# Ledger of designs, part 28: VHH binders against Adducin-related protein C1289.14

Target 1, 324 residues: Adducin-related protein C1289.14, of Schizosaccharomyces pombe (q7lky2)
Amino acid sequence: MLSKKFTPLSLKNAAKCINNSLRSTYAITGVNLTRGLATNSKVDPKTYAPKPEFSSIAVREMLRKSCLHEFTDEEVATRIELAAAYRLFGLEHWNENILNHLTAKVEEPDGTASFLINPYGLRYGEITASSLIKVDEDGNIKHPGVTGDVFGINRAGYVIHSAIHRARPDVKSIMHNHYPYAAGVSCVKHGFLELAQTSHQSGPVTYHDYHGIVVDKGEQKSLAEDIANKDILILRNHGIITAAESVGAAYYLMYQFLAATEIQTHASANALGDMNNLFIPNNKLVEKTFDVTREKHFSGAKYGIKELSAYMRLLDDLDSSYRT
Short names: E, the ipSAE of ESMFold2; O, the ipSAE of OpenDDE; V2, 0.75 times the mean of E and O plus 0.25 times the DockQ between their complexes.

## First folded at step 20 (VHH; framework vhh_7ocj_1)

Design jj3 (from ii1 with F27Y; at its last look DockQ between E and O 0.55; V2 from the best seeds 0.00; counts 0 for: pae E 3.0 > 2, unsure alone 62.5 < 65)
Fold by ESMFold2, look of step 20:
Structure jj3 (fold): chain B 324 residues (1-324), chain A 124 residues (1-124)
Amino acid sequence: as target 1 above (324 residues)
Amino acid sequence: QVQLVESGGGLVQAGGSLRLSCAASGYKFDWYAMGWYRQAPGKQRELVAAIYRSGYTRYGDFVKGRFTISRGNAKNTVYLQMNSLSVEDTAVYYCAAGHEVLFEDKRSGYFDYWGQGTQVTVSS
């Protein structure tokens, strides 16, 4: 029974369903009247999204905009480089859905440090320089980028990055993923093995025990202690982190290290679980190769610079929108 | 010059304890796994214990929980705590540095560095 006195069913927004439903009568014959007043709409396959603000239309509109004019030249360069790294991670399938994160440090005009990170909800392939969110050390948003308030940051994912950035003022960029070969190496007790020449650029790696997805204050301190002054941290049963002086260096170190973990995986499988079936390098040779490639800048530029530049040209050929 | 120098050996009564140290100098300590081997007269060198850069440890079967290996990266030193010693533990103990896989291969290894050895003698 409908009466002039309504009970709840909020009609706001969607929003006119009640406009036609008000009825006054002394006797109601049956449910057929209520069925006749109800609307029956189906999902529109061309426009449906679980939430309108997440739709392709809404997101594409935001990502076409640029906010780069609001930032210093240094920050703009860093945003372009980090956006390129996100796109390259996406092309290599080093991302895990919309999880995991890459960060880069920027200096504010007032002398404080801020950090760039992806909006939680965009694929790596959607990232643009303007979409990157700027946060303080605690993860508070200082500039939301062009996605506005639609996508925030993954605070749980940021905590690992902030712990290391605080401990390492020399580090500009931190990159993390759960790439299967690297995650696999993180699960074995003997750890990473420098079996082939590709592996020798890594330098000494460090290890941190898995304590779950939430990182508390005690684990933040142990993360900083465990990485120490090194560039690679293996997160046992989890994944890996690279930390470096530039976005290019962090990216290229990740590239080389992920390849090295894949080589180790194949070599271990071909050895049929018997270490006597492996040819192993002399560690003196490993040290020499590291020195030549990393310390002496064998390429003629600082580590990662030529390599990032080359792959930015690849991105420009495919889709230069990361520069927006 | 890279050097591994063992110390802490000597004579000890059966059931006693001894702590060996291996000090490393002139090399990048954090680039190597470290371990201890021993050799009694007429026997092959055998793995006593190894500690990998990952922190993973291995022990020879004869150790049976009596020995503990550890490493102090700040001091460039690896240690072997030996408890409940028996006459069968009498040997020269050598420190070794190399790739982790070499400690998996008990018969042979082209270790980058060996120490000079320290004598451990257990009396009945």
Scores: ipSAE 0.445, ipTM 0.770, lowest interface PAE 3.0, mean pLDDT 82
Fold by OpenDDE, look of step 20:
Structure jj3 (fold): chain B 324 residues (1-324), chain A 124 residues (1-124)
Amino acid sequence: as target 1 above (324 residues)
Amino acid sequence: QVQLVESGGGLVQAGGSLRLSCAASGYKFDWYAMGWYRQAPGKQRELVAAIYRSGYTRYGDFVKGRFTISRGNAKNTVYLQMNSLSVEDTAVYYCAAGHEVLFEDKRSGYFDYWGQGTQVTVSS
């Protein structure tokens, strides 16, 4: 039912007033202070990074690109192997944060030596064959690639590697880390002890005194002297270096030595501070084991070839992007 | 084959000094720490001093700062400087080479590599 009509009211009138007043057009030359609207680019929570160039988006895009077509077959192979080694270090958690370094020598067409090293800023798990940076003996970037331009290299870390590469032309690859068990061994006076078969495969070790973070070229001479012709260098209060004729060989030595340092740690603990609780292998057995495993190619190939190949297959199953 | 050759032993008066030398030859010296043992008549062989590949040195309890072990310029040579010698130091001194663990072992020196020994005689 509810009807209600209510009505029209008309109100008419209010008319007139015209007044003309002379709008003096003071042309206020409005200095359009275009306040550059600082486009307050609102932080995007999905893409934010402390530095945009190091964002997930930027780095992923960078790493999708391959530059392998620019290199010789030999360099491509070395890049792939070294990238694999980096990935394996990452997988095993052998590296400290984004620190440490693995290097490999590359022979240039003109006969000079270059070296591959990691971009300083990538996780080891992100490293690809193309991402590796090529440097000369002094650490100058020869072929930066995109990663070289963005990340650069850790020069301090390279000082150690360059010293050894210069002193040891027979060495193709050098690997360095601060694996806790190995660093532990580097902190005790008696150093590394060949307690088990695992250790007997590593070979002789040498030592270098701690001088802090290596930033000075002056330490290069002492490093060269201390490593001499050995494949394993213990840096006191610091970490371990393996140096070998191939990436695979350096990786093999690292694997064996790190495992040996774990064994030493466990054996020491289990011995309860008494050496009488240990079974100690004699010198002849140690030597025999080394000869069989290293000198006589126990594996049917040079040490490191089968080992790296096997773990490259693992990486292929997990993430083959290291080959890019 | 690893060979160790000692020298520098002899007769000395109490309070005197001797310097023993050991020269190692053979393929695998890079593997070994080096050290000195001594054996007096009717006594067991005992550790005098050792120097590890790391450069770490250790001494027998009887040394009491009187002796110093060192490596020569050639890593395959080891010296034992003995000062303030006493009659009790009279013994045959032997050079040994082996892994560090063998020197750490209280069971004294299942070493495969020994020198022939050098006689040290300290007279009163």
Scores: ipSAE 0.505, ipTM 0.787, lowest interface PAE 1.1, mean pLDDT 88
ESMFold2 (binder alone), look of step 20: mean pLDDT 79; pTM 0.829

Design jj4 (from ii1 with V101I S108P; at its last look DockQ between E and O 0.56; V2 from the best seeds 0.00; counts 0 for: pae E 4.0 > 2)
Fold by ESMFold2, look of step 20:
Structure jj4 (fold): chain B 324 residues (1-324), chain A 124 residues (1-124)
Amino acid sequence: as target 1 above (324 residues)
Amino acid sequence: QVQLVESGGGLVQAGGSLRLSCAASGFKFDWYAMGWYRQAPGKQRELVAAIYRSGYTRYGDFVKGRFTISRGNAKNTVYLQMNSLSVEDTAVYYCAAGHEILFEDKRPGYFDYWGQGTQVTVSS
């Protein structure tokens, strides 16, 4: 299916399949209707959605609106950066449809902290600065954004973020995904290996054992203990987290780390199951690379700032609506 | 400068226990897997135990569940709990730091850092 994904014909076929799926959906709705099936359905194939408020028309109307005038300049900037990160995750295919989450901290005028997160029900490609929902540490909505009355937040998905934000006041942004190469590394006993130059920017990586999809208070405590003061946490059998002092840093660390996990996957395969076939990194060079890139700001700016900025220009060329 | 300092060695009767410590300084401890090697007179240096940054541990075949390696990252220290010691465990025990792959590989000349060793003597 590679050729279908990268050809105009595959895109045309995908659109056709989507329309056929919608047509099938309108024919059968609800459990009660299934048992008494009838051909006279009032489903409109052009506009049907499982709920009217989830329809393309309803959602597009909400997303055209802006609420940015209601916020401080600092919050508006943070909303734009986080919305950009969501769009970039979507373009990179780092998202799992609507399920993973990125958060960013906002300082309120009274000095308290709040957190921005995506509405549960929007694709990453639909996120705008105004669509982000503002919550307190516990996930209670402080401002619903332009869609929050319809979608709200995924509270189960937020608990990992809240656990880390509580423990790490220095962290502005937390990003999480289950991208296959990183998830694959989370499944191996030796863990992450700094095999190539790309891998050397990570710093010490930490680990947290899988406890199931529900994160209780005891696991929240161990999660905070396991990440400690580090920037990368591997959730065993699950995925990974980056945590950083800026949205740009969290984003670019994710970019580099995901690439590093793919490198490790390929290197491991090329070693044919024999670690003796790998060239072993010189740790002094690993430490030097980390120091130059992360600590001494070889790029001329703090980590992630130029990189996020460059990719925001890409987004502006493609679709600047994330700024709404 | 960089130091790996072993302690806790000594004389012990067969069946006894010892706890070795290796205090690390002068490098970024969190960047390294840690381990223990041993060398008896007239024998090759051999892997006793390793602990990766992931927490994964491995042991030499001769350990047979008697030893446990652990690390305290806050204290920059790696430990080796040795139980049920026998005369065959008599050796100098060395602390080592390096990439995890080095503990899978039998090429100890690639390790970044070695300690000076601590003597363990088990008497019958």
Scores: ipSAE 0.350, ipTM 0.731, lowest interface PAE 4.0, mean pLDDT 83
Fold by OpenDDE, look of step 20:
Structure jj4 (fold): chain B 324 residues (1-324), chain A 124 residues (1-124)
Amino acid sequence: as target 1 above (324 residues)
Amino acid sequence: QVQLVESGGGLVQAGGSLRLSCAASGFKFDWYAMGWYRQAPGKQRELVAAIYRSGYTRYGDFVKGRFTISRGNAKNTVYLQMNSLSVEDTAVYYCAAGHEILFEDKRPGYFDYWGQGTQVTVSS
């Protein structure tokens, strides 16, 4: 119900006061210090990268582009094969971080040799045929404009490869890694031991002493001398190199050798510190096995051809972007 | 035919030096570790020195820094430089080729190949 009304009150008063005061228009020329609003470009959590040029967005856009139409058919084939090898190394975790290198020789139209190498900054799983950088014997970039140029090359790593390529014109591809089992073998005095049939397929190995990170061209001569005519070079306290007449062949050798180093590691462990617990194959049999598997083309093709082809098919099933 | 041919042995006076050579043929030298053994009359054959494919070298306890084994890859030859020879070093010295592990002290000497040996005689 309750109504209550209450009332009106009026109050009036209008008071006057006039005062005239003189608006001295001091035109304060406000120096609009346009504080350049540093557009505090807020970090976008979705796209942030330590370097914008190496962001997911930037790198993906780069890798979608193909420049393969700029090269000869031979170079295109080599790029695709080498890119495949990089992807395979990545899949098998044979590479250390973004380090290590795989190279392939390319013959230029003028008869000179160039070499393909990875952009230093890409994961092995990201490498495409177009991303591979072409360099001369001294590591200078040739044919600028490929997709991987923004990353550049690891010159220190290339010094080893360039030394071997220079010394071995028969070698088309060189592969290097620090696979733990292989690096382990490189750290022991007795070196690599062909304990099992897997080991007998890789071939004889050579050794190079550790001199630290190879940055000096002076070490190139000793590398050339040490590898001689062999296909596998053990870098003491460092890692392994395979050198062969094709990308597929270098890959095959790497596969077999790394597997062999795993076997050596397992066998050594199972021997419980006593070498008498090991069955040692006769070296004559080792040689025989090598001859059958490598020299007589046991697989019906040159070693590495069927192997790389098979694993390229695997890559095609998984991610064919390496062909771009 | 596989051959290991030793040379450089002979008669030397105590304190003298000899350099033994072993020339290998008929097999792929790069697959083998190489070594020297010796056998004195009425004694067992014992390891003098070994060189692995890695370049690692081993020596018998009696060597005490007096001997050096080296490998010449280009000539398929292994050498044994022997210095400060004593009468106790008198023996037939044999060249051997085989797997690295066979040169370990505990391993039976089932080597792939042996030389015929070279006589070393140290006179007082």
Scores: ipSAE 0.695, ipTM 0.851, lowest interface PAE 0.7, mean pLDDT 89
ESMFold2 (binder alone), look of step 20: mean pLDDT 82; pTM 0.846

## First folded at step 21 (VHH; framework vhh_7ocj_1)

Design kk1 (from ii1 with Y110W; at its last read DockQ between E and O 0.61; V2 from the best seeds 0.00; counts 0 for: pae E 2.6 > 2)
Fold by ESMFold2, fold request of step 23:
Structure kk1 (fold): chain B 324 residues (1-324), chain A 124 residues (1-124)
Amino acid sequence: as target 1 above (324 residues)
Amino acid sequence: QVQLVESGGGLVQAGGSLRLSCAASGFKFDWYAMGWYRQAPGKQRELVAAIYRSGYTRYGDFVKGRFTISRGNAKNTVYLQMNSLSVEDTAVYYCAAGHEVLFEDKRSGWFDYWGQGTQVTVSS
């Protein structure tokens, strides 16, 4: 397929233009100042990076730009919401460096689905609405965002998201992390326990035996089967996934579920090795709480809308650049 | 109307096998751990097997590998395959639904739902 690769002649012409400008500025009689350019490159402490295109200066320049004018109102809104979710994950340290991913579905004007995901190489705290990369179901880039000459996607990381998005047309957003309390719960045979009201918003939690970083076709199928029509999937010995109808819902469900796994961890420790020391709810109470919070929208808006909105205001107070 | 309906009980000769089923209706099956208890006349109700929503299984000490519990969430049904039956297995077998901790605590009277029971009789 046709690519828009950079050509060496274009780079040489740009470098020549810059060099000629410098020479014009410093032109003098009898000496050749260009003598020093051939061999004396030196590490500049203010600009050094292991690769120049990954430097703070290069990345910051890209992230100042906006490409939002190129997209529909629906996509722009989704980009802002997902960028906010990335920033909030970063503030909470729910991310694992640059490796984990959040995705959101966007419907194109022609009715096809596309998916937004972070550029592989940016911290969650650097993500902007314009930096998000748009891909098709297979992970092929449809729009690179403002960092597209430098960062692509982590295809291996996207495969889990793609498997669920393909199987679940009702899901708009999928979020994944390895938060220690959730990862710890993924390691115990009895699994997640609904112990406090915080946990009751999850609905039935599902489980998948995670086979590692590379997810083949067979595991993609079983992953989709295991999550079924539910909102939370525990990947055994690994972490968790939330899948929901909106970015706000996926985000707030993650927020609540991570808190619930921490509660379970503390409650289990306080039980002094004896589960008889735990007060437990009956499951009728759990079902009722889920219905009120998730299905009946007790807050007056669909799940996650007010909650994401509140934290977007927090981000706006701290640094609104995610909106770029 | 909440119902747990056991089936598959009956008379079997020692050394034989039975497969019990418990069909659930009127509640959200996916929200519960499931298990089987049994009670012989004059004896306490005792845990036979439990299966958690995570797929984890537990068995009473007397089972000694002879029984297998499973659940089919698509059919809202829990199963108990019983092999190598002996006269000591004669009892009414009850299906139960509840929080996972109740099966670890062995507090049988605290479950949310119980079935009506199915008689298993092992003849010599």
Scores: ipSAE 0.480, ipTM 0.792, lowest interface PAE 2.5, mean pLDDT 84
Fold by OpenDDE, last read:
Structure kk1 (fold): chain B 324 residues (1-324), chain A 124 residues (1-124)
Amino acid sequence: as target 1 above (324 residues)
Amino acid sequence: QVQLVESGGGLVQAGGSLRLSCAASGFKFDWYAMGWYRQAPGKQRELVAAIYRSGYTRYGDFVKGRFTISRGNAKNTVYLQMNSLSVEDTAVYYCAAGHEVLFEDKRSGWFDYWGQGTQVTVSS
């Protein structure tokens, strides 16, 4: 209902004239507020890295680039496969931080051999085909890829690979890691044991007394002698090496051998420290299993081809950036 | 045909030395640990020495540093260098091939392959 009109009270008045006078010229001394130039803290929390060239921004920028157009189709294929292997190692956590190395041989148009290796400083999950560095047998960079000028290579690590590549012309790819179960096997006197079906598929192993990070010419020779014609080399108190005719073969061999070392670890634990508690296969069975699964191409393709291909498809589903 | 052929045995005077050889053929040697056993008349067969694929070596308690097992440069041969021989070392020495674990004392009867043995006789 009700309307009421509350009225506009007029309060007009009080105009009062307060007077003009006191021009007190307070010379407001212009305090030049020197706006303290906020020294733009050189540290941007969003982009900071201990070394700017290794920052997320810098590395991502490098990895967006492709140099694959500079190489032969064969090299491009090898780069993609090797990059995939690096990504797979990363995915499975087979690598020790930014350490370890996977290499692949590349035949140059002039008939010489070059080798691909990772930039020293990238995570395995960051490796791309173009990020791989091409080196000669002495570790001199022939092509830095898109990251080699910044990261370089681990030359000390490469020396081991180089020694084996020189000794084994049949080997295209070498993979090395310190996977805990495998390293564990390298630390026991009895070494690797054939205990399960998975173990028998890896093939015969050989051993080397590793004398440290610096591999001199003498040790290179001994490495070559020790690996002989075997595809698995156990470096005592260090880690393992797989060597094979393809990147896929080296990868799958690594997979099988690491699985075998896990089995050995679990079996040993379950045996409660007494080897007499183990069921031991006869070596005839070991040989037979190896022949059926590996020597006779049980998969219907060359060793490692189906296996790497399957997991490349996985990588494609997850992140296909390794291809560039 | 699988063969382990022992050689180097014979007659030796106390304090003398012998080098036994075991030549393996007919199987993939790379899969096998190798070892030497001995059996004296009326005694049980006992481990003398073993060498694993890793290069790890084991010796019987009676060896006391006198014997050395090794793999030869020749493919598929294992050696036993025996020094400071005594009359108690008189036995038939057998070469064996098998899984590493079989060289544990409790598993000595289950080797894949055995040699025919070589006679070692130590005279006083």
Scores: ipSAE 0.782, ipTM 0.898, lowest interface PAE 0.6, mean pLDDT 90
ESMFold2, look of step 21: ipSAE 0.444; ipTM 0.764
ESMFold2 (binder alone), look of step 21: mean pLDDT 82; pTM 0.836
OpenDDE, look of step 21: ipSAE 0.708; ipTM 0.857
ESMFold2, fold request of step 23: ipSAE 0.460, 0.472; ipTM 0.791, 0.792
ESMFold2 (binder alone), fold request of step 23: mean pLDDT 81, 82, 82; pTM 0.829, 0.836, 0.840
OpenDDE, fold request of step 23: ipSAE 0.648, 0.771, 0.638; ipTM 0.834, 0.892, 0.830
ESMFold2, last read: ipSAE 0.382, 0.476, 0.244; ipTM 0.739, 0.795, 0.681
ESMFold2 (binder alone), last read: mean pLDDT 81, 82, 81; pTM 0.834, 0.840, 0.832
OpenDDE, last read: ipSAE 0.750, 0.663; ipTM 0.881, 0.840

Design kk2 (from ii1 with D105E; at its last look DockQ between E and O 0.68; V2 from the best seeds 0.00; counts 0 for: pae E 3.2 > 2)
Fold by ESMFold2, look of step 21:
Structure kk2 (fold): chain B 324 residues (1-324), chain A 124 residues (1-124)
Amino acid sequence: as target 1 above (324 residues)
Amino acid sequence: QVQLVESGGGLVQAGGSLRLSCAASGFKFDWYAMGWYRQAPGKQRELVAAIYRSGYTRYGDFVKGRFTISRGNAKNTVYLQMNSLSVEDTAVYYCAAGHEVLFEEKRSGYFDYWGQGTQVTVSS
């Protein structure tokens, strides 16, 4: 909902206001001997939370810390990029609260792969490079990040990512959401239609049938088979996945594909539900657009690099804390 | 050079079965919906079956559940299993490739690629 109708300046002002309020809170809640009286208990309005370990004060204190010195330059770069992607998903409202997940692969010094994912319990807007949890292929925590034992991972949510990462060594980043237009397209039998230029960057999409919210071993195998060597998997009656060689590529492909599903929704409505009322693209032109944007690097850099970089600068103007 | 090469046609007795294949080359097969059309002497070309990239299938009304379309993307091939054939199924069968919307249209002839056709003749 915060998408294209907000100017960067309005977002920047909101972030600044929030930060000033937090600094004031610590000054106000200093030593107060009246709270130590034996017969009285009083809720402190400035610090109350349903659980103290989940409070704004407790979480902000953890997120102020950095553990980046513990990691290789490659992992630090990957953590910063993935944290930026989380912030951008949150800014665009592409997430469902704390539920959906983005992952990125990191090569360990010994040549094995590890994976970064958000702590289950943080909003996307709270994610920092140091807050990301590092797991092995099975979801076992290798490094908890700065939120430590308070927030683990959503193991059920990770299963989809691990199934694809195992099958696709070429993929660095996997992104998933239930954005309404994409979820809507996942509910129609004819599937995704490459109707407008925005749609043409997708390439061939793939499909996976809905088997419920629990992903067992059989479905993990079929997920891998269904995405094959492609970059987009439509989860019928569910949502979508992008899988790409970099965080920037996965992010920008998601950006373009979500826009494409919204275009299809509007085009279908404007066509009064009759596909004969649609103008259709020549498939050779669709292939050319894909080749130019994805393979020949029309932007002068690999797909998603300049695009993520541009929006990282937006984040830096608003709140650069994702870099911590 | 783009080619769609049909095979598997021939002479068959009424009530019999045939399996048509269409081997594609010279283009990116998994970028296209695929389908089969047929044309009998003196008649207009008509849709037999289509299979979209999503796996969705569509059949002409005359098929009445007797035919099944499938595709093997790894083999760049589309198939038509035809069962319970009747004399009315006698025609040249053509393979076509194009955007999914073209198979929903009421007129043929706008497809990106067509095969040369394979004759199916049903006797008795």
Scores: ipSAE 0.411, ipTM 0.763, lowest interface PAE 3.2, mean pLDDT 84
Fold by OpenDDE, look of step 21:
Structure kk2 (fold): chain B 324 residues (1-324), chain A 124 residues (1-124)
Amino acid sequence: as target 1 above (324 residues)
Amino acid sequence: QVQLVESGGGLVQAGGSLRLSCAASGFKFDWYAMGWYRQAPGKQRELVAAIYRSGYTRYGDFVKGRFTISRGNAKNTVYLQMNSLSVEDTAVYYCAAGHEVLFEEKRSGYFDYWGQGTQVTVSS
């Protein structure tokens, strides 16, 4: 029964808002900001570049332009694909600074071959289809694109590509970089090892000895001999080359190989200096994996087509300017 | 069918030379490191020489610069040039194909393919 009447405690206490109006009249002493004479500094901090032609303003202006209307549909497609590959290299940080090169073969209407290469000075993230420079087999500029007159090409870098393109008419695209894990593999005597499924997709690799940065005519011949019919060339103490029948294929090989070199590095580290701690696949399984992934086109298309397409969609979402 | 066929063995006098050949068939040669092992009567099989896909070569301690392993210009063949042979070099020599890492001493039993061996006899 007991109806205990919980009495509503009337908490009154209206705390007194103390008004203290302390009007302290801080006399704003008018500091005469002497308008320092804006010395017309010849240097604009907002736009300054070590070389004006390489400034953000100048480069952006160039890259807004398109010259794609000057080319065949086939060349336009190749330019877009190659530009995409450059952007992807940039996103993945596969390139060393503004160095390295990706090239693609273009068949001219007269049946001759030309090659597309990057302007030497653009970041890979800045490359557009129209920015790519068209050169002949000797590296002479046939079409400068929208930036080539300012940046030119790295001829020394092109010599390697030229040698391989001449030796391998089946190759449409060559990609070269100095990715640290891959360069690391190039510095060890045992070279690239088949350690994981990722590695098996790259295929057989070949090797070329280090002769320094200068590529002589004699070295071109040796490069051609060393790459033979293989898709991956390890340049000892230098970097790697992928060579393939399409831009997408070359990109795919680069992706797989670089991933494989990372795996090799991690595996080696985890082996604690003892090769006996590694699980080694049977080479029959390596062959089988290669056959399934590369020879039988298990993806339903030639390798590289779906891969490049997928990442082109990514680029479209991020920045589609590579298409210009 | 996978085959490793050794040849070039035989009888030689001390101080003489032999060149062994191993012809490989029935597998993708480009995937394999190659090597030579030997086994003398009553002794364990031991590494003589190996050549990796990279071209890197390694030799047993007893070789002391006397032997040279190489890949020939001919497709799918590996050679072992043996100079300054001694009676102690008398053994059956085997060609092996496998992963580079398998040419470590502890893994000598795990090669993908072995030849039948060729007899080398060095007389005093």
Scores: ipSAE 0.700, ipTM 0.852, lowest interface PAE 0.7, mean pLDDT 90
ESMFold2 (binder alone), look of step 21: mean pLDDT 82; pTM 0.843

